# Miniprotein binders against q56419: the designs that were tried, part 38

Target 1, 326 residues: q56419
Amino acid sequence: MEGRTLEEVQEEVFKRHGVLVPKKELEDLAKALEEAGLLLTEKVEARLKEEEEKLKRERPMRLAGLSYPEGEREARAFLEAFRASYPGEGEEARVLLMPHLEPSRVPEVYGAALAALEKTPPPERIYLVGVAHRPLKEKAAALPVPFQTPFGPALPDLPALQALDALLPFELFNTPLAFREEHSLELPLFFLKGRFPEARVLPLLVARRSPELGEALKVVLRDFPGLLVLAVDLSHVGPRFGDTPLTRTLAEEARRRDLGFLERLAEGEPEAALAFLGANPTRIDGVEVVASLLPLLRERKGKVLAHRLDLEAPTLSAVGAGTLVL

## First folded at step 17 (miniprotein)

Design m7
Fold by ESMFold2, fold request of step 18:
Structure m7 (fold): chain B 326 residues (1-326), chain A 105 residues (1-105)
Amino acid sequence: as target 1 above (326 residues)
Amino acid sequence: TEEEREFEWLFKYAREYLREGYESGNPEILRLAIELFKEALEIAKRTGDPEREAYVLWYLAAAYFDLGDKEEARKYAREALRIAEKKGIEDVIEWAEELLRELED
């Protein structure tokens, strides 16, 4: 059942909505639509519209029962186990850098984030800035709806989001479907909501560096103070990531680049941190977010609390994660 | 050439979804990556391109490894190795051997 039309539909849906639908799903829809007399494109558009309308009301949990427990009591115990995996003390954060990698891979790095939150007065709101893993229509986006968690809904800070939207040269609320599976918001949010149950959230994604976002956020943060969270991972090396196999030398290089990046951020030198990476040969994940947020990172000194390069020998690959307070 | 462009497009985005599934632990995203790799594999087989076939098979094995499906991971890794050894695709030989060591105890 190969068809030129299926490829064209797949490409068109991706261009319009940033969703890559496998041909097998399109084939199944085409068979059903022949019976109903509808065009395949019309049915796909209707399903995407329905999903988009749901996301305009709330963003449900996607990783409950997978990366964290569904029930509140179990989720609380899970959160405390992560804190226990980091034996150190945190420091008050005005800016927190934390990972979005599967928590079980780097438990003490998430534990360090919890230690920092423990020392941080509960903020009125959290500016949660993740990395878009789906295309956005613009350089950055937000979704102004409740995000469900085991600790209850994380409510959006609508006044702050509206103020941010008004300052940008593009529509901030531009790609609801990109938030549907976005773990760079959901995984950190579990920890943040668990520690700050009353804080409102600005759930933000960066696809490509946006100096305009950083300048606008600096203005918004003065009127709407809160905790800024950069939810980013560090080096990605090895065949999983289209790279040469992990060697001892590559692992040492990835560690040095991760730590050198974090240390320069900790000195309040975000431009130097970016310059240190050069062409970013170990593919540190946080570059576009840091480059967007320069005005908020300059001259803020702090500490690197934790780092791990998570080695996966069977696939000759590794991912770095760190916790930084500023 | 048309099939080559389709292969490259599918292979690129399948790998991006594999990364996303690996980072999130989300099996729905891993299954999406698998379906896209399977589409790419069909093209590689139809066009008789053993290098592309061996690479895609390894990524399929890695995706099933992430799902915890050792049976499927082992089968795809063995097939990747078989083709890579026959055709002298040295990086896939190395990759498949490392993954199989974990899967075959």
Scores: ipSAE 0.628, ipTM 0.867, lowest interface PAE 1.9, mean pLDDT 90
Fold by ESMFold2, fold request of step 18:
Structure m7 (fold): chain B 326 residues (1-326), chain A 105 residues (1-105)
Amino acid sequence: as target 1 above (326 residues)
Amino acid sequence: TEEEREFEWLFKYAREYLREGYESGNPEILRLAIELFKEALEIAKRTGDPEREAYVLWYLAAAYFDLGDKEEARKYAREALRIAEKKGIEDVIEWAEELLRELED
């Protein structure tokens, strides 16, 4: 405690747990702890450990009442409204690429995912692979607990998760706190659980390319067949993302990059899809997931069902989202 | 410098949290981003760096816009514009003017 600044506590907590606590929150906690004669760093660590222990039992809804309804009846109606936003027919998916962007921004893209699920036989399990928005201790992680949804808990496939963990050169269950707010799992899961209420889930996050994950999943899928879902967004352009203002030409480039990436994936050519992006000038969000899962994507042909570049004129920014079946 | 490094660290992660809040619609994450931007803003003011100050003010405006707090968004966008016009920070002028056109009413 002695001589430790709030900045040093903030940085230490972030390094250890991947949680950036604002200094104001640390100041408030420090005042309460000083009144009780306790150390700030020990209390912060205890609070985070308590949250981590809760996450080892279940992952509660964080977006109910915000991005989707909390009640099951209302959630069913909400899901059906999204399906209606996409008037087309889906196709059976062995692999589904779908977004994790706020659903109200791209309703027909989520509707296309629902159309694909409508054509897909109910799987025993879903391998749900999202993008870690918080640091992970390893290249990838899983959380082997029920994820709460308005449709009931999405139960983990513990045998498949344990088989996967045994094949990896790192501990798979390594960063529970990274799942606390992770919308790239929660938002797609709402739609997946709504359509496949009996399926178990492998909730997986990728922070950095992990070829080991793809190789291990190839083995696990052989004994534990299921639906593979890549829950990723596409281009991110404009000042919101540290880029130049959105122009017509930048929007056209983002659309071209999104569609070119998706089409090459649809041809079963994931290496070509990654090569097409080059330095990834429009910041397509799915690259680390695709790069990790190459063995599962090669030679698997399919179809792009939907795409939208969601424009936000007031901030001169846009985000792309798509639905791809393989 | 150490304060320059701290600013860059806070500003980077504040923007990442803003993106996460934008993508998820989670107001708790948006409020986290706002608090981190406010920390970065204090550094920019303390070090007398109007370029950094103007950029952070625009991101604060965008974060409040995401929360639906039009009055705070307008406040920060106007301050970003004021500094950017005074110091000739052309990209922030453009960004702030566009956001303010939406917030006018």
Scores: ipSAE 0.653, ipTM 0.876, lowest interface PAE 1.7, mean pLDDT 91
Fold by OpenDDE base, fold request of step 18:
Structure m7 (fold): chain B 326 residues (1-326), chain A 105 residues (1-105)
Amino acid sequence: as target 1 above (326 residues)
Amino acid sequence: TEEEREFEWLFKYAREYLREGYESGNPEILRLAIELFKEALEIAKRTGDPEREAYVLWYLAAAYFDLGDKEEARKYAREALRIAEKKGIEDVIEWAEELLRELED
């Protein structure tokens, strides 16, 4: 059997586990094994299994000291600064759409989320639905372990997670390694844990639209009420994202699509929001999450609190971010 | 060809890691992106595809920019520009010129 190339092994591991193993590491392993293809894959899988076993205990912070402060005192000051960046008042949220972009890029958008949280009674649990930037084995996944934050661990709601798993046609607890570096959960969780320290969390990732997830969550929410949070970004335009350089026309189109999407969600018309985007030419990040949660978004009216198209001039690119309360 | 498939895979996932690194600010992810771009670059050089080479070089420059390594960013942006000008790749010319302008102290 012709041994798989190192690149094929790298691709397979990435697709299966959402982990990139450096080529040099694979080369070193291959040399050590003196055997090709299948044995290398087995060795890599064994190592990844060890990493998965660590994630059965807790998910450590990855962005502490980078995107937010590691120390609790500094972290609290950070929250206050972000809240201060939004001059408006929030509204009570039953559903919160907020960004997962690096916070310093869109402080007022996170500030708007904090303003909404100030008007929201402390939930018993938070359903935190992020975007999988790495492949999942299934359309969606959950990691039922404590997530570390500067404010202490965000504890999982195991009963609610188990209830959700029981209603899904696929295994919910899949691809644990995809959670290890996933910022779409870590960044919003910082703000959520800081505001609601006693809330349990259901950390969920969506890779592809799953209508089953929305239907299952609708049932689970009856017995396990809580705050639903969609941690999603909006348009991604410019060369960084495989587009033409940012022009006035492209920026206007990105804003139009972002706001048109959010406004239709605010009207309780999530299907209309998706239809408005069509082929999604400006690459709105939240499409698969919204498409998965349609049953929970229908007929819910709300308000757009903030929007920003953040420009990175050196790369002629921009990312949209918004905060919506329903 | 197998090499073309390998290039497309490397280049695709390098851009995905670059996006993730940009969005999160995680330097480890950016380093992974750089590794994949460098592998893609070697394939582009070996296959004699200057267009692919120019694009990869610009993305390498962007990745180093995200890491805060202005020196390496300038290096790769200049090389991207050189190849793009030689081959008349208008997109990369524009992108590289802009990046270099922003990197000029």
Scores: ipSAE 0.519, ipTM 0.808, lowest interface PAE 1.0, mean pLDDT 90
Fold by OpenDDE base, fold request of step 18:
Structure m7 (fold): chain B 326 residues (1-326), chain A 105 residues (1-105)
Amino acid sequence: as target 1 above (326 residues)
Amino acid sequence: TEEEREFEWLFKYAREYLREGYESGNPEILRLAIELFKEALEIAKRTGDPEREAYVLWYLAAAYFDLGDKEEARKYAREALRIAEKKGIEDVIEWAEELLRELED
């Protein structure tokens, strides 16, 4: 076949759009096409463009009924249960670091975040910075549309998003399809919208460290004040993450790295936090986000409210999660 | 080779989707991971690389475990173990044995 293989098309689409099209779907599309290769790519691109056009209107829930309840009443009960899982009191946050891991794995860590939000005056807007688990065209991206939640849509702050875009050397509104399935925004947004129903949101994804993002946000925050939320997880260790099986030594190292990172952030020393991780052998996923937001984290003192290294015994693997207020 | 490059790509992205599926709890993402692992597995079988085959089989078992499909998880874990024992792949032996122990309870 003089045309690209189905795998080549799949790879190209993934690299370009951050979307994996199932091979079976590509096969079905190819069968519908009399001519293979270029025509298949065009058809796939046309379909992806249609999906992109839908995302210009709203970002629907993907994890409702899975990671959290779809119904508002049940969702509210869910929030209260998570809050109850943390026995402590929160502190007022100007910056909140919280997880984006499946909530049921680390309920008390999310509970700590909710406790902090209880002590935080309702912000006009929330800068929600997540981790891109899929490729972005640029170092960072935003999706300027309503995000659906059980508590109603989280509305974008368009003026603040536009101000941010104007200060960046790249197009902020890139790779909209990367937001479609991204849980690092959807999961924390559930908790944030539940506590602050009237707050506007700036949903941001970071794929690679961008010093420009932090500098731009520092300027934008002067004119558009709000709560900064870093939705990040910590260490990822064990075979499922490409490591050796979890041992006591590896778990202790993961905890040491997680806590050492969070403590240095709590002291207002984000550069020291990054330096402490070095090559990041335990794969803390928040590194690129923190590296992008250095100007906003410097000299801010705070407190670590919660930390957990959650074990999945069947795969001998673990994920770290934490809640930090600044 | 082109086949090796294809395998490495499939296996890399399958693991990334497995991670995303694990973190999010999204079964659709896990299904995508499974699809890519199956494609990688076919290449490993065709090229006669039992080490790659054993690793892919374990990750496939882990993905089915994440989906809550204990039966398929056991099936692939047993196959991973069989190949790993035959070829002396100690890491996969340990990982497959542990997964099987947890799946029997």
Scores: ipSAE 0.521, ipTM 0.809, lowest interface PAE 1.0, mean pLDDT 90

Design m7
Fold by ESMFold2, fold request of step 18:
Structure m7 (fold): chain B 326 residues (1-326), chain A 105 residues (1-105)
Amino acid sequence: as target 1 above (326 residues)
Amino acid sequence: TEEEREFEWLFKYAREYLREGYESGNPEILRLAIELFKEALEIAKRTGDPEREAYVLWYLAAAYFDLGDKEEARKYAREALRIAEKKGIEDVIEWAEELLRELED
């Protein structure tokens, strides 16, 4: 009844169909539709609450059989294939920057991360910091539950998570549904759990830069040492991202910005890395995470192990990925 | 205009879901993006905005390309090109021609 009177509806129905529907019947139908709409909203809300309650107990795999194998044996072979795609040697990492892009697009970049993990003593815990692709209620969030992997559950480090929550000016455990589909945690975690099966995890997401998060993490890492992982992608260029078509020149610019960003991080100069990007014209994905974690990146020198700008010619677009050890 | 604001909201999130689907390889997210683009397309048609219509059609083609559905991808890319050529939308002409070149049998 789109703002029409009941008389107008009655007349229009008669005009089109030759049926005179009593006004009372039209009133009942309109009321029933409103009630049905209300009931549908309540059912959707109940379903979402049910999914949220499940996520408060565990986070199941979403990408098994899609981006990586579901079975443990096949998953181990998958890791070996990815390691083999990077012929170089790694370097010990206290901080590892690695991608979260679909692994088959940048296999040697993930392989470089595995090479770094080979040189890294098994940590007690991993601080895994991804990029929120869904809205968070706060600048950052965590989900303090087991994350399922083909290698078994990645268990949360509850004492470290509680210490972190206590130091923040906002509730850390604030948006469970944002973790449901979050590949920036799931894809790197597959590789990390496969290499460090005993490590506990702090699964963290950043939506908007939070200097408070970095300061709090610096304190928590002192008492709860572990591996810090920035699970971020680099440039995003081309029509997929609202940009001009990929040209040789734009690709070279994206590579230059990716590598310039990574190299400045590798020199222990994260503020200079952010300043180098300016307005971030190639949309490097990791900016909000790096900006949050400045206290943990300052004065840490390291090495860029791998970089690829993954070109997709049919859409004139590209995404950059890199592996950096600090 | 409320419909124009609704279009911008749908188009923004549809593109975010397309990016997420592209980066994750998750077809469920790609299908969600497609449904949101289809809703945005209906608004662009209702409001008589051929530039918005052409852009949305190209993103639909890209989404179906990501799913490996070449038939639907060709369909939407051809429609994007048809509108873009008629209305002089140079960006979409180039984008659609490149995608169609890949989708040729």
Scores: ipSAE 0.625, ipTM 0.864, lowest interface PAE 1.8, mean pLDDT 89
Fold by OpenDDE base, look of step 17:
Structure m7 (fold): chain B 326 residues (1-326), chain A 105 residues (1-105)
Amino acid sequence: as target 1 above (326 residues)
Amino acid sequence: TEEEREFEWLFKYAREYLREGYESGNPEILRLAIELFKEALEIAKRTGDPEREAYVLWYLAAAYFDLGDKEEARKYAREALRIAEKKGIEDVIEWAEELLRELED
């Protein structure tokens, strides 16, 4: 049978659009079409187009009521609680590295980010650079629409986004569906919007290192100044991530790599930070983001405000998170 | 083989979705991971690869744990342990035992 299998269609759609269509849904579509392969792909593409059209208007909250409160009053109390979890004072940030892990796992790390934001004058715009956990058509992407938050919509800076697009050798506005479920933007945006309600946002995702992105952003930042936020996690170790169970040795190695990475960034040596990781055996999440933003990180000195290696005991696994200001 | 390639693809992306679901707490993403793991499991069963089967079963247990479904998590962890013990898969034995210990509380 010359027709693509359902699995092949699923793979193709995933690679193209960063969306996994459930097999059941594909089966239902295939039954409706009485044909598999190309016709199924066309039908899937049509449905995905409809979803893309919705994303042209806004990106709705996906994690409200789960990772953070949906209601504004409760959301404000949530912010205050996270800020309270960090006993220190922040520093003014021009560049903020913060986590995108589920907030309840590393509250003091988010608290440190909030502390930094308290010392930061309200920016006109925030360049929010997250990690694409799904494939993008290009190395990086942006979604130029309002992102919903409990504090109201985070509005895009369209002029700055357009300026960025014009300087990139690829279409910036690609793979809109990859943004639909992407938590690496949604979670940090909650905290950022709560602190800076009037700031415009440039929601950016990086799938693969793009030196072009960093160079383009460097130019754009001259005409469109703002706060740069790297929403990245650090080490991912243990069985959940393909390693042996967390041992003291593995935890020490993860911490060493996390802190060594952050400290080198704090010294204004992002290339040294990347080199320090080598093959990245503890799977630091933010490598591709940092590699893309080298021009913006060079010679900027700062401070590590917080770090945590959060253990999930049932799976003998851990995730590193940190907050860095530059 | 085609089946091996399909398994590797399913298993890879299931783990990626599991990671995303774990990090975000998004139950919809976890459900997608579970679906892919179940498909991978069926391939492993069909091809008679008990090692792959044991690993997939543990990841299914982890995914259900993330969803808060302790009953299904226990079910898959026990099955993972059973196969792993039978075949001498030390990693899965250790992982399944630990997960079960946490689930019995």
Scores: ipSAE 0.482, ipTM 0.796, lowest interface PAE 1.1, mean pLDDT 90

